# Ledger of designs, part 28: miniprotein binders against a2bj90

Target 1, 235 residues: a2bj90
Amino acid sequence: MSRSARRKTSALNTVLRVVEVFASIQGEGPFTGTYSVFVRLAGCNLRCPFCDTRYAWSLEAGKPLGVEELVEEIARYEPSLVVITGGEPLLQRHPLNSLVEGLESLGLRVQLETNGILPAPARDEQLWRVYHVVSPKDVPVRVPGAKLHPSWVDYARATGRAWFKFLVANEQHVREVAEYVAKLGIPRSRVYIMPLTPEKLDMKELLELHSRIASLAVKWRLNFSPRLHLLVQLP
Short names: E, the ipSAE of ESMFold2; O, the ipSAE of OpenDDE; V2, 0.75 times the mean of E and O plus 0.25 times the DockQ between their complexes.

## First folded at step 4 (miniprotein)

Design ld1h
Fold by ESMFold2-Fast, scan of step 4:
Structure ld1h (fold): chain B 235 residues (1-235), chain A 115 residues (1-115)
Amino acid sequence: as target 1 above (235 residues)
Amino acid sequence: SDELRELSEEVLEIAFEMIELIDEFRKTGDLELLKKFMELAEKLIKIAEEALKLAEEAGDEELIERIRELVKRIEKAMEAAKKALENPDDPEAIDEFIELAWEVIEYLFKLIEKL
């Protein structure tokens, strides 16, 4: 669902522009199958042609919510995992660090989903301590303006808290991913390939695509990420 | 063919081992890793020879040419490794080895895609 443009934008470091908060199952990446609360932040620094969440592209799509109120809302779901996604959540980096601090104070596990264009967390950020799934858009899908920031490789090696998830449609894409991660020194154990799903697939087509990409993951010795929520028809 | 697919799995395993060796060598400078690279390169040549026989039996002219090109790249990387082992204090010899080893890995990935 799209949101109307808002006239008031807070510059305070305790306010986030939030599109939606909902409970679901994490359908992607290393925590697939986990009962999660999703926090979709507004704003994005890319305009991917295949994007499923175009309604979150503008910062104005988000409702201003205080960090304290958002922490309380999330906690009411009693989740096993808090997934912070967007748009691009690192566009709201400062209040995001405050949110992470509040969530970790309650013992909640946090995962950030990011396109990796903006730098990885520094050691003095609260974000340094949480999990990150980085979804590069420079390879193989070649979105204009997308370039993985090299600090993400250093962060992954230093912390063991980052994984790299790539959208792939065919074997040529998988080969390009394999070359890309090898040149950057990203260990295979940190790499996921995930089906690039066209907007309108029926369930049989969706399963067949998952099967093909999973088979390629086995052949190329990479991890496979489903899009489980699409297969089980959850948000 | 099923035989070529089995060989492609072995090739992929060697490619990944080569990547790990190069990464470790860049970090440690351990010359024993260059000797391990030579051992992997020798295994890769034997696999290439087997793949070449299968390609010749199938009459796959394009695959024959690709496999022969692979062997040439492997031999160049092996020569560079020997030179680096004999001249461990020469940064140019080491850089040349790393570059040629990466060219082998890149070519392997492209070859696997065709198989």
Scores: ipSAE 0.005, ipTM 0.328, lowest interface PAE 13.1, mean pLDDT 85

Design ld1i
Fold by ESMFold2-Fast, scan of step 4:
Structure ld1i (fold): chain B 235 residues (1-235), chain A 115 residues (1-115)
Amino acid sequence: as target 1 above (235 residues)
Amino acid sequence: SDELRELSEEVLEIAYEMLELIDEFRKTGDLELLKKFMELAEKLIKIAEEALKLAEEAGDEELIERIRELVKRIEKAMEAAKKALENPDDPEAIDEFIELAWEVIEYLFKLIEKL
């Protein structure tokens, strides 16, 4: 590292622990099909038994990277969407707000993926202006320590920039999700159900699972999220 | 049948409305919400009567039994709502209504799951 680069990084005093940065297609949620760059932040406050990204659970799994350097790296991909995920990105809330500010200055659309345990953005945060896909882990299968922070429902109503995405394996799970969101006052228009995919499904089984969960979404009048990247074999 | 499927769609909408209403009532204590619950319950009974006729024509004994059980649960919840409206300062009457209303909602969702 040069002396100028070192001085610039320390002067900003804003660093994120980053596991990986890669280009792909957003396969899930309201922006399915969008050319995206994914930024996986390290650290998580849960230990979900169905987690596909266990390598990101520890903060030490991430390399320290300055906000400005990360913005420049993301910009090189020329993405239509920046997906900030993790672990749990809100564990690094302060530098995350700085990252969002930098990306917004370039006119880039930002989506955060969060478990919703930590509070939703306040009006004075840069995060207030970006999109959020909240994945509660208290339903249908309870993960120890998981509880949706009530501010997410208020944020969704105030901004129209939050959706709630649930992993489901069967109709009983869909019913439990329907009960949960109605009880919390989450509009069905903001709710997505997504197939809970076991690790060892072949392509025929994966398609059959998608078809079944999509049919349940129609029956229960909820939105459906595929896992498109799995169907087209992208990361 | 197509007729039963159309009725199940109406039942699902009522189930969602009832759940939202009971949750709001638990938070606000607004007795006007109990009157709204009774309106939804009356509409649900009419749907149940139509569903019962279709089930009888189809000879579906299991569905007939489930619909009859639904009507009984609705009637109990409506009676509890009336008692709560007549005794608004009685926390036991309010709690009984909430419990019975929840049993109706839970039964509706389980019934929809089976259809």
Scores: ipSAE 0.000, ipTM 0.329, lowest interface PAE 13.4, mean pLDDT 84

Design ld1j
Fold by ESMFold2-Fast, scan of step 4:
Structure ld1j (fold): chain B 235 residues (1-235), chain A 115 residues (1-115)
Amino acid sequence: as target 1 above (235 residues)
Amino acid sequence: SDELRELSEEVLEIAYEMFELIDEFRKTGDLELLKKFMELAEKLIKIAEEALKLAEEAGDEELIERIRELVKRIEKAMEAAKKALENPDDPEAIDEFIELAWEVIEYLFKLIEKL
């Protein structure tokens, strides 16, 4: 009885460390092209050498914002999709569930982007009911400390609300991804390959990389994710 | 109980401190940060012991198992930190410590969700 009330009133339920909130177009994954509000949460449990958002690695990079305040800020954009990303947003799992509850109460569609190291949502979490794009970092370019939690495969099978997105630079990477997802029993229909974009590519190089990875997606019968925001020069 | 909530808040603070400390260590290689990690780990074990008593009183077998698993992971990370401090020029010892420290941080965030 008191345990349930304690969970509902915990400070952990009400405050998130937020790096930035901005409107853009979702450039990646199954919802590419959707008018979205991005909520970047602070903190990450990895140090990927190819990371585009190193400024979000520390929890101190985030401003503390109340869940109600954040919901109101997001709602002002009138988005078709709310993209919760980071760092690693599941590091702030407890208040994140409260945020998702608030957003869903307004009829807003929510997508979480996660590295999949922390467990997938349980059935009693609000996070169970939203979309998830999982970006494993144990293949093809292995990041120290990275290992996909096996519960994400079970969650994807049970709900149909998870997709797996992999950064690839060449055909060998695609082969490694194909072997990885086959071994784990992840359906190809739930797999996206996306160009691994080094810093300082010019527009011609960026387009050529997209073309090569898209062609590999066709060859290997996987879905292709662009990095559309980079191609159209949006944040 | 209010005591479990207070302990979960302390655990979250330590998880944040450990996160920042490992982040700084990866950037600087400053071995003094490993000593600070060991101090945080010792504090965390004391909190785990208090949480374990509360879980035992409540008969929460799942929480008891999770706290015991946390203590094992902390002890492994502390042994790795000690080995790295004794062998600072051994890259394998440094890498092993970083991996085990991240496993502790990951597990702390899992445990906070259960508290």
Scores: ipSAE 0.000, ipTM 0.217, lowest interface PAE 13.6, mean pLDDT 82

Design ld1k
Fold by ESMFold2-Fast, scan of step 4:
Structure ld1k (fold): chain B 235 residues (1-235), chain A 115 residues (1-115)
Amino acid sequence: as target 1 above (235 residues)
Amino acid sequence: SDELRELSEEVLEIAYEMYELIDEFRKTGDLELLKKFMELAEKLIKIAEEALKLAEEAGDEELIERIRELVKRIEKAMEAAKKALENPDDPEAIDEFIELAWEVIEYLFKLIEKL
């Protein structure tokens, strides 16, 4: 498209449905421990039985916010990382690319959290240039309708900007993940296993679960992601 | 034991290498990859023989049974690989090998889980 046509199209898609914006510490994945602003977008294309954020499933759960307004709100926190999560953020792909452009113009680092069902970014998208943590729901919990789009593996290999994070409860889950990533050709260096935390674990139980999953990560030669915010009692 | 742990680490690396190799073979049809699979399978049988001795010394009858089942699956996949190498233009022989090779790899991952 011409620049004029792109500007007109972008202007029509510059509103995001936003559930919440808050500052915290990134507790998961490759950027664990980073002072972050979380932007939770509304809408999801899955209904995971273990989902902690069911309140974000509907697009109507989000308030309409202009991209420029949202960029200004995020910038006021002066974060080291902007985490765009949801629901499924790629459901709002066009205004999301505009948001990323605005955040990058301020020198802010951006990480997207996605279930990986929708295709990975194309080279001409702003989203091509940011970090992605993909949480496939094909395995070990087989959520109906969940299929990792194969373009995410190609994107990860081409850019080095995608990692794959899996919720696991036991060694059988870890084995299924190891087998899955080997079969798809996902490098082990790009794979994280993370404890699947049941409701209302006390701190001793939570730490013991983290210890067990971390030990399995060592055994299976995979990376380990804590749920640090749960251990330090942050949102 | 520490010896069984070391063998488990070798088995895990072989399992990962076998998956990559079979995926590459499916894409390229390169028969040299079939020969490499045969080399990995032979190495895996030697590891299985060592693991079997350790399991017998420990009196672990369940592990003995699992290792013997693994050897049978490896031997079946190796026979299929030989047929594919002898009949490279036969898609049924190629497909049979790929199916049996994946069954070996899946069984290896399950075995590692038990160790």
Scores: ipSAE 0.011, ipTM 0.560, lowest interface PAE 8.5, mean pLDDT 86

Design ld1l (at its last look DockQ between E and O 0.01; V2 from the best seeds 0.00; counts 0 for: pae E 23.3 > 1.5, placed apart)
Fold by ESMFold2-Fast, scan of step 4:
Structure ld1l (fold): chain B 235 residues (1-235), chain A 115 residues (1-115)
Amino acid sequence: as target 1 above (235 residues)
Amino acid sequence: SDELRELSEEVLEIAYEMAELIDEFRKTGDLELLKKFMELAEKLIKIAEEALKLAEEAGDEELIERIRELVKRIEKAMEAAKKALENPDDPEAIDEFIELAWEVIEYLFKLIEKL
């Protein structure tokens, strides 16, 4: 087989299970307000009771897409940021590294959203070079089986490319987050608290919840993440 | 009150600084970090005395009790730090200090929630 044919065959064998690809504004975390393309990968290693994307839990929920095809689809949106989310994207780690390589070759900025249970990227992975927003689920609203892999703290210190985002409903939750990040040695500058939104709120209730959590962020000297897409009614 | 809010901001900063020192001490074993912890603990005692006066003026018996418990925990952690400094090769003395120091930090975060 020629080298060209072998390369093409190898690329076709590197597929991702993709639930959806869509353009929107990043509503959460350090890149809030950025025009982004969202790539939702299938499969998750958790079953969070507050999960709003339960349709992505199974790997079978995703359509198999070749890395090259997916890179081309993403590029057509001309995004300022590519947000790779899921489920849990690191369940598809091998083809995900290939996707990141393709996106970086086009000069596209990539952010991964992960629950942090699986290990942080190693230096020889393409994923080492991109941004990561880690959402630990072992605090404050504990999810069974959720434990942050300690390598994420080391990765954050080594690269400055990881932040930790926590869902909070009240001040007790914020205290538990402050305690947790202090114990693990996570700098406050890398920590975001975000409103845990219950069953559908009206717009006034949603804004009031955002205001309360933002006020707690100021009090505890932590960063605040809105859920901006909910406030502006985008996907 | 605004005065209690200002003190709570100082307490929160000290809690984070103490946590950073304990994390660094666990990694390096640098005894100078224990001395820095004791300096922060002494500063925290002074803040606690100011907070106690404000709580007494306000008649807040629950806050008075919490501040007195804090002082007790700080004094216990300081005694453990002194023992660890005198016995640097004793892993039990070092472990006891780390445990008691972390109990102080945890209590500070709980106190901030109430303020």
Scores: ipSAE 0.300, ipTM 0.754, lowest interface PAE 4.6, mean pLDDT 87
Fold by OpenDDE base, look of step 5:
Structure ld1l (fold): chain B 235 residues (1-235), chain A 115 residues (1-115)
Amino acid sequence: as target 1 above (235 residues)
Amino acid sequence: SDELRELSEEVLEIAYEMAELIDEFRKTGDLELLKKFMELAEKLIKIAEEALKLAEEAGDEELIERIRELVKRIEKAMEAAKKALENPDDPEAIDEFIELAWEVIEYLFKLIEKL
């Protein structure tokens, strides 16, 4: 391998395609209410029609940022949590491991948002140490090409650092989630249902939807995830 | 009904095919993708007409109104697709099609969520 090829491969492992970096409150899942820096990575392996971040689907929608520069940028916000999201963050797995290493070296907590299609972290990856919220798209919304990789169930069991967040619109969706997680052997304590919000709802409609889905969560003995950021009008 | 569920699954499949098609069109500008969109839209209208009959038989006025609104949105997106196909060098015609096509997809998901 020429010196030029080694330099190109080294650069690829230290550069992320980033859409945006911003501070807000984590609105969803087990860390709801946490002051967080969000890092939205570019590129997705799905085309969810209800996606609120369609602008992140192309890798070209992101700017190339060095891992070191990005760690310094994140650290300036003094976050209680760093949330790695995007399209699908695990499409950038190699430089993402380097980012996690940098953030952990500063004592920052990291949470990944993933669709769960790509394999869970291996024990030798820096990603093994972080928290994961897996959002399957095969149930109940049945996005084509979406299939939860089995390794996420094993990762959840081995580490206790994974949760599963499902988008639901009605009681039938909640039933399907309950059956799916039971079949996979996922403990209900690790399962969140969240309102599906395909469009900009007004505040009244948004609250009514939250109330309905929260009531279903209680009925079906599942955890409820709000969309807190929408309720409090934060990014 | 089991029949409305089957129709909803078909609508979901079409909505995803449309989403992939629009994404590919944005990347390539391939005008054959506009023709494929029109084919999918025609298929969707047929399914909507079947669903409309079922909603009318059930007396579900809200569902009837939503299906009619869906058909109207599909027709509008098809007109925009045709205009873009006839005027491939007009960026406004292309942008209008992309916008209206996404509105159809969003509306389909909203409809399925309420079924």
Scores: ipSAE 0.017, ipTM 0.261, lowest interface PAE 7.8, mean pLDDT 89
Fold by ESMFold2, look of step 5:
Structure ld1l (fold): chain B 235 residues (1-235), chain A 115 residues (1-115)
Amino acid sequence: as target 1 above (235 residues)
Amino acid sequence: SDELRELSEEVLEIAYEMAELIDEFRKTGDLELLKKFMELAEKLIKIAEEALKLAEEAGDEELIERIRELVKRIEKAMEAAKKALENPDDPEAIDEFIELAWEVIEYLFKLIEKL
């Protein structure tokens, strides 16, 4: 078969295990406030105590969807941003690259959320061209088995398309993050700190925590990420 | 002490500014960033002198030794920066500066972690 026919066959045979697809506002990180379609992929290589999406941990939690069908579904929303999240999306790397290819061919802007344990995209991957928000889980709360792959720092420097986001509860956590990013050579302009929110906070408590962490971001000259979707009660 | 805590917060601010500066220097080779590093290093030395006075008043000989070691590392990195400015086409001079500058930043974080 020709290379063109092989590519077409691979795209048709490529299936993603998808937990949910929905429209909302990106509530976190550098694209906060953007009208987005979220694609939550099944499977995760971590079991974080503070995970808000435990229902996506098992690969079997996802329904199989063909990549071509998924691209068409996403496009109908007319999103300003497509957010690929999960679990850990890079566990489904091959079909994910096919999805990205389809979305990019329509001119749709794509952002990936990852815990950074698996390597950053290679130059010949479609994922090379998309935006990444990397959330290392070995600081400040050290999750067993979490270690940021060093390629993510190199990727961020080479492309300018990666940012690093950390959940923090207090200034001790912020100090640990600052030490971590300095050791790895991650510039502060690429670093976000975000409130670590327990599930049962009321709105007053949520706002107070946001204020405290935002003040720390200013003090430490780091970017602040809200959890905007929680503040405005969107999914 | 509240005075040492205030100084440590100022030092951390400078440390992450240095980290961003070194990262940009690696990417661009912009020699102006070497001059900016030396300016930040001079600020660190002034802070270290104030911290030494506080450590001497407290009789904390271990902290005194740590602060003096920090100053030595800063001065060595500044010398490497000057050599790199004088020899901008010498990759060994550039590499030595980058290595020594990161060692200063790492030492700063280790020192502050113990406080």
Scores: ipSAE 0.000, ipTM 0.091, lowest interface PAE 23.3, mean pLDDT 85
ESMFold2 (binder alone), look of step 5: mean pLDDT 86; pTM 0.847

Design ld1m (at its last look DockQ between E and O 0.02; V2 from the best seeds 0.00; counts 0 for: pae E 18.1 > 1.5, placed apart)
Fold by OpenDDE base, look of step 5:
Structure ld1m (fold): chain B 235 residues (1-235), chain A 115 residues (1-115)
Amino acid sequence: as target 1 above (235 residues)
Amino acid sequence: SDELRELSEEVLEIAYEMIDLIDEFRKTGDLELLKKFMELAEKLIKIAEEALKLAEEAGDEELIERIRELVKRIEKAMEAAKKALENPDDPEAIDEFIELAWEVIEYLFKLIEKL
């Protein structure tokens, strides 16, 4: 291998395409309310219609950032949690493992947000050690090309570091989620339902939707995820 | 109904094809993609007409109104696509098409979320 090929392969493992880095409160899932730094990675393998981050779909929407520089930037916020999100973070799996290694070396907790299409972390990956919130898009919203990779169920069972978050609009969606997780053998304690929010809800409509879906969560014995950031008007 | 569910799956598939088409059009400027958009839009109108019959049979006035609004948005986007095809050197015509095409896609998804 030429010196040029080795430099290109090393650069690919240490550079992320990043859309944005910001501090906020984790609004969703098991870490709701946590002061967090969000790292939004560029590129997605889906085109979800209800996506509120469509600007992140292209890899070109991200700027190339070195892992070391990004670790230093994140550390300046003194976060209680680092949330790695984007389009689909696992499209950048190699440099993402390097990022996780850097963050863990500082004692920072890391949570990944993923659509669950790509395989779960292997035991030899740094990603194995972090928390994962998997948001399947095959149920109930049936995004084309979305299919939960089976390895996420195995990862959840082996580590206890995965949760599954489903977008729901009505009781039929909640029923479909309940049936789906039962069939996969996912414990209800690891399942969250979250309101599917259209872009143009006023605060009254948003609260009403949250109330309806929360009531359905209780009825179906599932966990409820708010969209807390929307309710408190944070990023 | 099982029939409305099947129609919703077809609508979703077309909506994704439209997204991919718009993304490709933004990158390439290939005017043949405007023709493909019009073909997809015509398919959506047919599905909307079938869904409209089902909604009328069910007496679902809200669904009827939403389907009619969808058809109106599709027709408007088709007109914009045609204008862009006839005026490929007019950036305003292209931008108007892209905007109206996205409005159709967004509206399709809002409908599916409510079915």
Scores: ipSAE 0.005, ipTM 0.226, lowest interface PAE 10.1, mean pLDDT 89
Fold by ESMFold2, look of step 5:
Structure ld1m (fold): chain B 235 residues (1-235), chain A 115 residues (1-115)
Amino acid sequence: as target 1 above (235 residues)
Amino acid sequence: SDELRELSEEVLEIAYEMIDLIDEFRKTGDLELLKKFMELAEKLIKIAEEALKLAEEAGDEELIERIRELVKRIEKAMEAAKKALENPDDPEAIDEFIELAWEVIEYLFKLIEKL
């Protein structure tokens, strides 16, 4: 499509509804421990009961920011990684592709966090070249409305730039995850299990839960994801 | 085409309005939001009919399929909204509406990506 044919969508592509931008440590998944800038986009297509970021569910929670302004703000942090999260960032797909273009032009490494309901990037999208951590919510936690789009498996196989992260509380959950990923043909090297943390855990309970889930990851030969930011009390 | 891109913009605006409505409904239980959802759903059906005509003229079978799947999801969500209006204290009716309303959102974005 020519730029003239996309003129009205270009106006939408230059603005994102952003809840917050902040520096912290990536606490989850394959990039755990990396100094990161988080860009939390507004809007979500799920209402997970365990969500830690309920304040991002509504699109109205976000303020409109121009993509160019956002790129400059992010760059000032000098991040090792830019984490695009939310809500569900792919609800703002068009301007998100513009943001990714700007970040990549500065050589910044980008990771997207998604619940995987919307399809994986196409080859002609800027999102094709970034890293993705996909957190399906249909197994084991069975969030209503959740379903992993099958294109994420194809994308992961084609690019090696997607990992799948699952919240688990016990071994039955881990078994369900293992069966699920096996049926989809996802290799274990791309699968993370992470503790499902209820509210009101003290630090001792949080560490015990991490220990149990990490032991299960070893037993089932899956990768373990901590929730490191909770352990070190960072946002 | 220019007509399809104009429809895409309108669909995107409705999608975000529906997202906000679903969120507010979940927080408040305000039954007027179910009625508003149905009004938006009727607008989407009209847009889908316009998009279908254009897709048929272009012979775009993938776009036709996406539009038809979207319409099926919209109709299911509208029926769930009516059931929730009739049974406002039934948590299964409420949960069913919320689930089906989010399916509409999913299929709206599938349509937008093709447009």
Scores: ipSAE 0.000, ipTM 0.118, lowest interface PAE 18.1, mean pLDDT 86
Fold by ESMFold2-Fast, scan of step 4:
Structure ld1m (fold): chain B 235 residues (1-235), chain A 115 residues (1-115)
Amino acid sequence: as target 1 above (235 residues)
Amino acid sequence: SDELRELSEEVLEIAYEMIDLIDEFRKTGDLELLKKFMELAEKLIKIAEEALKLAEEAGDEELIERIRELVKRIEKAMEAAKKALENPDDPEAIDEFIELAWEVIEYLFKLIEKL
């Protein structure tokens, strides 16, 4: 099919490109420890060198699923939280709003994971009403093409439904994060620092890294996010 | 010494208070916030003097130089705040103050990293 025909059909049929759907425990951010179903959407507008999910970068990595079918699949897990992640899920914004509407109609709590390059939800979007964990890639090590959209700061202040999560390896990174959020007016209460974990760490090294970053969170008065799923060996 | 850790905590608290004041000032234009900034800056100079004494006792020449440079930056920011307070309708005076206040905050964060 031509690109124009494909785009028109996708918009009319409310279809999402989905890489995987699975149950696990949310290991990161403000909902750490929550029994969740993860929905990984295909496509990403960044190519982070430390990315763990390179298999999701292409939209073609996802299989087309109708919103109604996906809502039913998610509901079968009976989750306490639906985590929509990717790639970058906001690349599929239109059908994503429809998915959120379907999930909310069932009383399910939704959290979106986003890199924050695309604008925050507007008040008339279904996405306005759900939780967002924004992972800016501007700092501490800039990813080419990354720039946090300023509307995310306004959204966080207006709704109280956005947090900002940063991968850090050392104290210099934490200091750069602190400066960055201060300059943008992001409240510290909405900021999480999380260990940047190299691909091959043994359990002792992983725990030591968590301990160091957690100590820095206390020193700098920021929130700490573990990578709990890595510590308990879940997906 | 536990004293350096306590000073580090006080410095971080003041840095965060300064950030909140600048953010509020940008939103409201309330000149009373510039007076509050000057009050925090004076408190910070007292803390810097105490930190300088501890650094001198420890023979930490790098820390001594950083603290002295901090005091100079604070004094410049205070002068800019006073000028902005005297010239509230001058956008250049307001912008200069905000710029110098952010330089103080950046320098405080770099100092805290070392502590």
Scores: ipSAE 0.195, ipTM 0.677, lowest interface PAE 5.9, mean pLDDT 87
ESMFold2 (binder alone), look of step 5: mean pLDDT 86; pTM 0.855

